# Miniprotein binders against q9h3h3, part 161

Target 1, 235 residues: q9h3h3
Amino acid sequence: EDGFTAEHLAAEAMAADMDPWLVFDARTTPATELDAWLAKYPPSQVTRYGDPGSPNSEPVGWIAVYGQGYSPNSGDVQGLQAAWEALQTSGRPITPGTLRQLAITHHVLSGKWLMHLAPGFKLDHAWAGIARAVVEGQLQVAKVSPRAKEGGRQVICVYTDDFTDRLGVLEADSAIRAAGIKCLLTYKPDVYTYLGIYRANRWHLCPTLYESRFQLGGSARGSRVLDRANNVELT
Short names: E, the ipSAE of ESMFold2; O, the ipSAE of OpenDDE; V2, 0.75 times the mean of E and O plus 0.25 times the DockQ between their complexes.

## First folded at step 11 (miniprotein)

Design MC11 (at its last fold request DockQ between E and O 0.74; V2 from the best seeds 0.80)
Fold by ESMFold2-Fast, scan of step 11:
Structure MC11 (fold): chain B 235 residues (1-235), chain A 100 residues (1-100)
Amino acid sequence: as target 1 above (235 residues)
Amino acid sequence: SLKDELRELLEEIVELAEEALEAIKEGNLDEAKELIRRAIEIAERIIEELDDEEIKRRVELALYLLKLALRAIEAGDPIKARIILYIVIQLVRQLIEELK
């Protein structure tokens, strides 16, 4: 829409990554403390740059929940980026298949389901559902953006270990739906994020691999998942 | 022309950003920081001297990203610095194309 917006949103996401995070880490904190933590830090009220009148006085980049079994494995991102830079210099074709091969070679396999919601009760309710699913072991890790000064939509990211494991990606979708989430979901491999590739990129790559829409009745899964690259319905 | 001079300055920002990526890849973080600072100086000069508010806003985003890349290196995160520089290069290349 606004060709300038993709780079601006990417810039804000990178800045958020470098600011402090509010984390509920189920590996070291009892699950019984989650409800109090969620009540203290509702994402619609946590401010991006801090405000004495909000739950935080200092900047917060992300609000995150780590599951008990969460074991981060980012792979060899340094090697991925070096190979990407060499590829661009080589003049060889840059395609979705090329990025998939680079990601596999360097073990940069994580990805995420994304949902965008306006600040308010529905966002806080959705985040609470996701956070409980993470702490209970149905999902591995998730984060949500704080409220921006501009008052735009906030994003919830739910991570999976391996974007090439279609079954695992679909199981995460099912767990999100079981948590009561009914909005549109899109899935993005982290390889695109590590290479700075967003919607309006020069190679015309689509960083969104899957799309999930809630479906009432019919499907046992509760959602219709589309493989965006191949235009094939998976559920 | 002024448009040709602007394109040359924008191309210099891209070249400095690409050289900074090479410096990071080689582990020369101090050199990367100096190259980024030079790119920042060029972006600031464009903003101060340019009359076109639309182009100025886009160069201001590039400046913000360049300063963010410098922060990432200072924070000990060269991976994030490289991501930010990839975005800078894409943004500035797009602006150069739009000026043709």
Scores: ipSAE 0.779, ipTM 0.889, lowest interface PAE 0.7, mean pLDDT 89
Fold by OpenDDE base, look of step 12:
Structure MC11 (fold): chain B 235 residues (1-235), chain A 100 residues (1-100)
Amino acid sequence: as target 1 above (235 residues)
Amino acid sequence: SLKDELRELLEEIVELAEEALEAIKEGNLDEAKELIRRAIEIAERIIEELDDEEIKRRVELALYLLKLALRAIEAGDPIKARIILYIVIQLVRQLIEELK
């Protein structure tokens, strides 16, 4: 995907964020209702704008599942943005380390594993596995994009609380793999999203910190995780 | 030249977006909206006058984002508006550089 495509996807994601979400909240809804909810709102059938014949009649930005331990805390995003703007004005060098420090300073530490899947049974099955893992407490929160009018791949996002916690990031990868997901995963801190930093940015920052590839016959984790910044395998 | 004029208009969009960011930071959301509206008008004008489909496509994305930023402010989400404006600024600046 070229830089323009990334910006287009970002725009669509931002628009989706502003529309209503379909949410299963395990904090208020019994886990026994999850299967019925998944059957009612399969991601491959839920349409972005509520097309005729879809499970949703109204626009849906995201389909999400909140775990029992989920507590939304984005940190000081406003402070982060102010500091980022000041940094740009200062003319100081901007590095991945700079962004890390900004994130830490403002407590904007959330990140997510991302997977892209074509609409269909495989996507719905993958989502069901992730949703179950969230409800069972193996993961905290996840969301999936609805089916777009033009089609294309749908994205599942699985969040972790702290992108600086390598062990936590790896544990989430393991949980995703345990749910039966075998596709490529990329991990992106939310700090890059909050600052509008995508692929092909002028600072040459890579928003992807980790890449996970499924490995057949491998040890207990079932994946190989690459640190993209250092080009080192972590597993 | 037409290219020079286009660059000037694009630069104005960047300036307006940057000013809108400042207005948001200061809590002056009405000013931010006005600045974004002005940027929208410029983008629309560019689209109407532009024959290059590739450039037009990029300006259309900028226009879409600007409208989205406005909606974000109206919805009471200045954080989202700022994110969108960051993307607009980067997108348009990159386009300006390519036009040099």
Scores: ipSAE 0.828, ipTM 0.917, lowest interface PAE 0.5, mean pLDDT 93
Fold by ESMFold2, fold request of step 13:
Formats: structure tokens, C-alpha cells, sequence
Structure MC11 (fold): chain B 235 residues (1-235), chain A 100 residues (1-100)
């Protein structure tokens, strides 16, 4: 009845992945068309299932923007999945180091910064800023969930191509903050997604690798980014 | 006991999901679909016979995911199907542990 488990949220994400997406693809669409597209499809108004009065007539799983330089590369996901299955029967311990090594070995290195916002102006404003950063080349690819009928928070995902490249992850954080976003950001490597490992998993793994908190501080503004795996601040 | 019978059915769902993963790895997608359909039938049987609403909700989520895995295979996305089956196995194994 009430609430959602981590597994239910994962199930909804899997279903959304398989439904149609609304995509602004800067590789094939001029950047000058972005503002009109954003005005037509704000994430607070695009509905998950095409409700009456919404701008979309069909279901939408995700709203996405692909940058001009976006070149998708998932790596050896099939090999990753096979190795994961074999590892579970081996009796070896499963730790965050295990997941990191599997990801490196199979070149499944992408990950994403996540932010959760209530539907409304703040969500639409944040998404517009992220979408512009993608089209302008400061970020490569981002997506945002549409409005669900029952409401609730929506998520913006901003992808990076290598979670082990801390400089690249920090540069993406900086680009997000430059868009005026001040909320908590959490970073999840895609290896956890491809292995179906969400919060409350049976190995008690934490899929969040980095956290970013905005710091106003003195004469300069910036992020305070924590590496949760090593318990060290990167900034 | 009835609780032992429920646990045995849940274990069969896990076994079928694990066999489906193996079939996908081997490229035997028709076999994977049949194994998933058998797991769906077991989940539906559990839901029909069960009167514990909390357990029923969790088996209904597993059933939803099994149907989604079948849809992923039919769409030609075995990577997605494997992700979904991992989630099913974790969900159902957690339920089995709670029933011991």
C-alpha cells in the first residue's frame, strides 16, 4: 500500500528504460532549437503515461539530451554480467573493491551524478540548466524522469564516462553547479545498475561512490565532494 | 508445513531465474523465455493461494519484474533481461530468508 522499496524503484526505472524517450539530440538537431524544445517539454508537465492535457500523447520513460560529442560506450556489459554470475558461485567475498575491479576489467566505466527534486519550477529550471550545459559541451548526456501520476520526486541523471577519472567526475560536478544547482548530488557508477544492485541489496554495498554538497564559502563558491569508498574529501 | 511449501515455491522461482540467466548467457533465448514463463506461473499460483498481504505485495513485485524480463527478451535486450532477473533473485531470496 504505502511507500516504495528500493526494488520497486528499480523496477520502475527498468520499465521506464524500455518505454519511449523524448530526446534532444544535439548531434542531429541545431542548438538554436533547444529553448523551444525545453519550453514544450518541461519535466514537470511531461507525464509518464501520456495523460490528457500533457504535451506528450504517448508514454515517456525518460526525457534526455545528447551532446554533440556524445559517443555511447557501455563497455563489455555481457562479459561483466557473466563474470558477476560466476563470482557469486565462487565463494569469494563481494566488496566495493570487487565491483570496482569487475567494472575496470570489463571497461564498464560510466556513471552518473543524481539529483532528486520535487515537480515544479525548481525541477524545470534545473533541467533547463543541465540541458543547456550538455548542448554547449560542458556535459555529455543527461536525462530526467517525467511526472508520475502519483507525484513524488523526479530525478535528473548527468552521465560521465569514467567513474575512476576523478578529475572528470569533479568537472561534471562543477558544470552542474555552474548551472546554479545547489542541492545534494550523489554519484552512482553504472556497474551497479548493470548488476541490479540498488540500496538495500543483500551484500550491503553502497552504490553511491561520491557525494557533492554545495559550499558558499567566502569569496569563492564551490562543491565539497566526498569519496565515500575511501572516506576522503576530494575538494 | 504451509510455510515450508511457500519457501519451496519461492526457491523454485529463484532456480528458474538462475536457469534463465544461464540460457541467456548461452544465447538460448527461447529457452530463457520458457523458464521465465514457468516462474511467472509459480508466482501467480503463490499470489492466488496467499493471504498475507505483505508477502503478497512482494511476490506481486517479483511477478511484475518477471513479466518485464520476458518483455526485455522479446525486445532483443538480453542485457536488460539479466539486470531484471538479478533484481528478481535478490528480492525473492530476501523473502526466503525472512521465512526461515
Amino acid sequence: as target 1 above (235 residues)
Amino acid sequence: SLKDELRELLEEIVELAEEALEAIKEGNLDEAKELIRRAIEIAERIIEELDDEEIKRRVELALYLLKLALRAIEAGDPIKARIILYIVIQLVRQLIEELK
Scores: ipSAE 0.821, ipTM 0.915, lowest interface PAE 0.7, mean pLDDT 90
ESMFold2, look of step 12: ipSAE 0.801; ipTM 0.905
ESMFold2 (binder alone), look of step 12: mean pLDDT 90; pTM 0.920
ESMFold2, fold request of step 13: ipSAE 0.798, 0.810; ipTM 0.905, 0.911
ESMFold2 (binder alone), fold request of step 13: mean pLDDT 91, 90, 90; pTM 0.921, 0.921, 0.921
OpenDDE base, fold request of step 13: ipSAE 0.803, 0.799, 0.809; ipTM 0.913, 0.910, 0.916

Design MC12
Fold by ESMFold2-Fast, scan of step 11:
Structure MC12 (fold): chain B 235 residues (1-235), chain A 100 residues (1-100)
Amino acid sequence: as target 1 above (235 residues)
Amino acid sequence: SLKDELRELLEEIVELAEEALEAIKEGNLDEAKELIRRAIEIAERIIEELDDEEIKRRVELALYLLKMALRAIEAGDPVKAEIILYIVIELVRQLIEELK
């Protein structure tokens, strides 16, 4: 085939992480400045590699909002990677359960809700809602991808501290729904990213642990959340 | 042929990246940086001489990541360099397979 989706996505993600970010940091910036910042940097107009005709002339990897209480904790990534190498050479089965145990052992617990939207007003509106929820304290941190050179959908990532904490994952989903988001949401633990596990990986692991679907009248929360790893409904 | 020469250069990038990854694992950071710089030089030569936009774009992405791996080592984050090098190896290997 002419495409290499998993490797290509991994490479693009690393390039984005290493390029500069446009950040609204509520720890140091008054909440009253958010609306002006959102108007200046709508994600549908911010270009990945810079353009004099866009809000940015230089490359931007991510557009992010940090909440007032945001305190990043990536855990022991070095220990995780060493244990992962040992697991691979041991010949033991590589399953969602063994990966979960490595993540717990090395405190690499963060994860994120993902939503994919086409560039345009709907994306900018969704991002504004998420950003306000972060600044108001209902969510801890979020980021959105800039517009790619080749087009395509953009992604909004909403982070939680612990992918094994179902209550925390569900609370984040509820806050996203309260912000007016009705599209499909998928949840991916950061442990998969640190181990280089993406869609179509050699171990046949699904990096999506949870899915959220908006459902009117289905639950008090307004959504159905499925644990994809265990095939169990959480709501 | 030109395609055979391109494949050989891409294979050399993979070999250098694999050696750099092993050097990092062994704590030989100066050796790793030297190997990465050599891989960067090869990628730059490919980009300069190649007219195929799709292949050139993929090699440009690999070059960008190799430079990021070097910067990660210089910043005292060899773990990040390992992740980047692993991605480069897979990206370039996939490109080699498409050229067969």
Scores: ipSAE 0.014, ipTM 0.381, lowest interface PAE 7.4, mean pLDDT 83

Design MC13
Fold by ESMFold2-Fast, scan of step 11:
Structure MC13 (fold): chain B 235 residues (1-235), chain A 100 residues (1-100)
Amino acid sequence: as target 1 above (235 residues)
Amino acid sequence: SLKDELRELLEEIVELAEEALEAIKEGNLDEAKELIRRAIEIAERIIEELDDEEIKRRVELALYLLKMALRAIEAGDPIKARIILYWVIKLVRLLIEELK
């Protein structure tokens, strides 16, 4: 039964990536139009499959904001997948370090901070803060899932271009906190997504590299960041 | 039985999706679209006639993917259609196994 649930979720994720996205692209759209766009498409009200009663009548896979400097590079995903197959066949240990090296070799370097929030005002407020940070240049790219037909939490993904650049990952966390976000954040490199490293994977790897927890108090960061891969506190 | 009738309809969806996949490989895109439309009709019939909400939800995803595959062919992206049809076959076969 559980196997089918995992396959169903994977198929839904594939469909979301392939369906149309609602995009505010700061490379081609004036920043002055952002507030109207956010008011038109609050993620708690945008439905995954469309509904005449929602802002969208047609399916929406993701709601995204692209910063002025956004220049996506997915790397050599085909070469990564071929090397992954060879690695599994080789009998070599599959560890965070091995996956990191594989990602570097194939230039699959992007990653993302994830936050999961229930549909409602707090989600819409969090997304608006993130979107403004992207348009203002403090973050590069972000997306949020639309409301699922079955309900449940929605996810905001805030991307960085290089998961091996620890300072860049930490700066994105700081910018998220500066935008008023107080919930738990986890950081996942896209290489883990491409290779199917999710919760309860057969290699027993933690599916995230970093975890960020909000801290009340006078530290400049406003958060405590843990390196999950090495079990070291960074802040 | 009703369960055996449902399994038979699901098996027909798989057969049509597999035939559509082969039609795409052969470059017969009009044939592929017709096979997908037939699979859509069967999925829609299942959804209308069944009371089981869990089975309906799973068939609804398959229906959605079939419509997506059809649109992909119409948009000139048969590679995307092949990926989607692979997932339709996989999901419907898993549902058939659960009904044994």
Scores: ipSAE 0.424, ipTM 0.808, lowest interface PAE 2.0, mean pLDDT 86

Design MC14
Fold by ESMFold2-Fast, scan of step 11:
Structure MC14 (fold): chain B 235 residues (1-235), chain A 100 residues (1-100)
Amino acid sequence: as target 1 above (235 residues)
Amino acid sequence: SLKDELRELLEEIVELAEEALEAIKEGNLDEAKELIRRAIEIAERIIEELDDEEIKRRVELALYLLKMALRAIEAGDPIKARIILQWVIKLVRLLIEALK
């Protein structure tokens, strides 16, 4: 049963990536148009497959905002996959450190903070805050899933250029908290996605590098960030 | 049985998708589109007649991907269509196995 569920979820993710995206691109669109765009496309109302009465009649895979300085760089994914196959064949231990080294060697450095929210006002408000932070230059790029037909939580993904740049990862967390988001955040490097490191992976690796928990009135940072790989608090 | 009839229809979808994949490899894009349209018709019939919500949901994803593969060929991207069809074959085969 679990094998079928995993393949089904992977196929849905592939379809979302291949379907059209609704994009606010701050590189080509004036920042003054953002509020109207957010009002037109609230993620709680944009439907995954299109629906009469929703903002979209056609399928939408993702809703995204690109910052003015955004420059996509996926690195050498083909070289990464070849090196991963060689590593598995070698019999050498597969650890967070070896995956980090493969990512650095092949320049596959991007990663993302993930948050899951139920459809509704809180999701739309959080997304609006994130989108404004992207357009204002506090974050680089973000996307949010549309509403699924069967319901369930939607995901906001906030990307950083380099998962090895701890300060950059922590700055993104601070900007997310400034947007009013109080839920658990987890940080996942894109190298883990390309290599199939998910929650129940064969190597029993933790699928996230960092966790951020909201801290009310305590820390000057507004959150407590934990390094999951080393089990060490960064504050 | 109804379950055996469903399995036979799902096996027909797999066969059509595999033939469409071979047609694309040979550059026979019009043949590939026709095979995909036939698979779509079978999937739509299953969804219309099926009562099981979980099985119906799985067939709905396969139908969605078949329509996506057809659009990819029409848009001039047969490589994308091949990738999508391989996913259709995998998902439908898993569903057939689950019905065992």
Scores: ipSAE 0.494, ipTM 0.839, lowest interface PAE 1.6, mean pLDDT 86

Design MC15
Fold by ESMFold2-Fast, scan of step 11:
Structure MC15 (fold): chain B 235 residues (1-235), chain A 100 residues (1-100)
Amino acid sequence: as target 1 above (235 residues)
Amino acid sequence: SLKDELRELLEEIVELAEEALEAIKEGNLDEAKELIRRAIEIAERIIEELDDEEIKRRVELALYLLKMALRAIEAGDPVKAEIILQLVIKLVRLLIEELK
């Protein structure tokens, strides 16, 4: 159809991570400045590569909000990658359980709730709600992709510190729902991202650990959460 | 054919990127920058002359990554440049295979 390959998508992801980010850092910036910052940099208007008439003249990889208590901890990614190479060359099976153990051993524990939205008011409104929840302390950190040159959906990522802490993952889902978000959410451990686990991975693993669906009334949480790896309903 | 000419230019980009990687490994950062600049010139020429929007987008991404590798060397991070150049080589090789 469009002809993009998995390698092309990986290259775009790497470029975004390496390009400059627009960051509201609540550790150093008063919360009272957030509304002006959100008005200046709505995700539907911030362009990936810069454009006359957009809020940015230079490339922007991500738009991010850091909570007041946010402390980055990527764990031992180098040790994780070395262990992953060893696992791939061994005779051992590659399963969700073995990936989980690698992540725990090397302290690569962060993960994220993902939502994909078309550019426009709904995306900007959803991002504003998430950003306020981060600054107010209900969430730790979040980022949103800028608008691609050809259009298409943008992604909001809401991070948690420990994907093995199911209660913490579910609390983040509840905070997202409390912010007014009604779309489908999926949860992905960062270890899966570092190891290249995506929809068409060689190991035929599900690329996400949890799925959250909004429900009208009937739930104290505002959502139904499924553990996709074990096919178990958590809520 | 038009595809044969395009393939030859893309192969030249791969060769320049591979030579830039060797230059970085040898600690010759000035040579690496010159090789990357030559690869950038070829990519820019392809973009200017090519009418196929899909192929143009892929070459534009390779161009963007080449410029990023150049900036990484200028910023004192040749390890980052190596990673980026390896990705450029992979992307351009895939495009070459699709043109056969």
Scores: ipSAE 0.070, ipTM 0.575, lowest interface PAE 5.2, mean pLDDT 85

Design MC16
Fold by ESMFold2-Fast, scan of step 11:
Structure MC16 (fold): chain B 235 residues (1-235), chain A 100 residues (1-100)
Amino acid sequence: as target 1 above (235 residues)
Amino acid sequence: SLKDELRELLEEIVELAEEALEAIKEGNLDEAKELIRRAIEIAERIIEELDDEEIKRRVELALYLLKMALRAIEAGDPIKAKIILYFVIKLVRLLIEELK
């Protein structure tokens, strides 16, 4: 069952990536237009497959904001997939370390902070804060999922260029917190997404590298970031 | 049995998707579209006749992807269609294995 769940999630993710996106591109659009765009496309109302009663009549895979300096680089995904097939056939252990090495070798380095929120005002408010941080240059790029047909939580993804750059990952966490976000965050490298590493994967790998929890009180203000793979506190 | 009939229909979807992949590789895009349309018809028939909501949801995703692959070819992106069809084959094969 878990194997089918992982493949189903991978197929849904691929379909979302390949369907049209609603994009605010700060490289070509004035920042003054952002608030109107956010009002037009609140993620709690945009539907995954289109609905005449929603902001979209046609399918939308993602709602995204690109920062002024955004330069997409997915690396060598084909080489990564070939190496992954070879690794699975080889009998070598599949560990976070071996996946990290594959990612480095094939330059598949991007990753993302994930937050899952129920549809509604809190989601839309959180997305607006993240979108403003992207347009203002504190974050590079972010996406939010549209409302699913069956309902459930939606996900905001805030990307960093290199998951092996711990300082860059932590700086993104700080910028998310500065935008007023207080919910649980988890960090997932895109290599795990390309290779189908989801919850309950057949290799028993933790699907995320880091976890960030908001803390406020006494001298320990801000967020605590845990390295899930090594069970080590980073902040 | 109904389970055996379902497996046979799912196997036919896989065969059509595999033939569509080969048609794309050979540059036979019209043949690929026709093979995908036949796979779509089978998936739609399964969805209409099937009472199991979980299996139905899985076939609905395969149907959505088949329609996406067809649109990709029509839009002049056969490489995108190949990627989508690989996912269709994987999803449907895994469902067939679960039905043993």
Scores: ipSAE 0.487, ipTM 0.836, lowest interface PAE 1.9, mean pLDDT 86

Design MC17
Fold by ESMFold2-Fast, scan of step 11:
Structure MC17 (fold): chain B 235 residues (1-235), chain A 100 residues (1-100)
Amino acid sequence: as target 1 above (235 residues)
Amino acid sequence: SLKDELRELLEEIVELAEEALEAIKEGNLDEAKELIRRAIEIAERIIEELDDEEIKRRVELALRLLKMALRAIEKGDPIKARIILYIVIELVRALIEELK
């Protein structure tokens, strides 16, 4: 509505990936240092390009927390991309099933739960909860965008190893809810990101596989999860 | 017409971006960089000559992305360069379709 397109947001995310990150790495840093680190770098105050009076004087692309057991495995992304280029040149049909198969064949299985929050206390509190869950071992890895120069919502990404493992995706949702998060969550496999597929693509693919809505007093899991592709309630 | 000339220039950007992807796939990164630089020159020319604000804004995004793809190759990240080029190709193709 405000004129930003999915392509603009994708461009900003890719620029951020190439800039320096602020990382709390639980593999090399004691968990006792987390609270001080969170107080020093609240995402509502960390500026994208550095600013007098902010915690950072230099550009920051992402603020991330790596869990003690985190072992990055992006799979064979180069092979995935080569296969995607060959598929497009071949003229063969491109469907959700075709992309799922390419992802499985090349072991590009990671995905993420996304939440978008305005800069402020609620964002900082949500990020602190997620960061503690990562360091305590309930989640594997997460990152949050810094404050953009133009303002607008910031994004928290909580990663899972395998988007085809429904139980694992739902366990991550449960851990996010247990951390006190009550906003809308959406789940996107990284295969779509690696192939540059966003909203309004010509194949009419929906890159969002799941939606999670907080449920007040009821479900044992604390949320309603919808499978967007098949229009099926999972919880 | 000016609209036909614009469409032709946009088609050339897509062609150069597709050739850059093929060059990256073959490991010819210097060739990919030259192809991307040629696409940048065309995008800059369009922006300089074009008065349509909405079309100019979209070509400006394509230009920004092409420059990012070039930097990704320079930083040793051909995976990211490919992602960016995929977005450029789809963005420019969509613009060509709107110019029928």
Scores: ipSAE 0.743, ipTM 0.884, lowest interface PAE 1.0, mean pLDDT 89

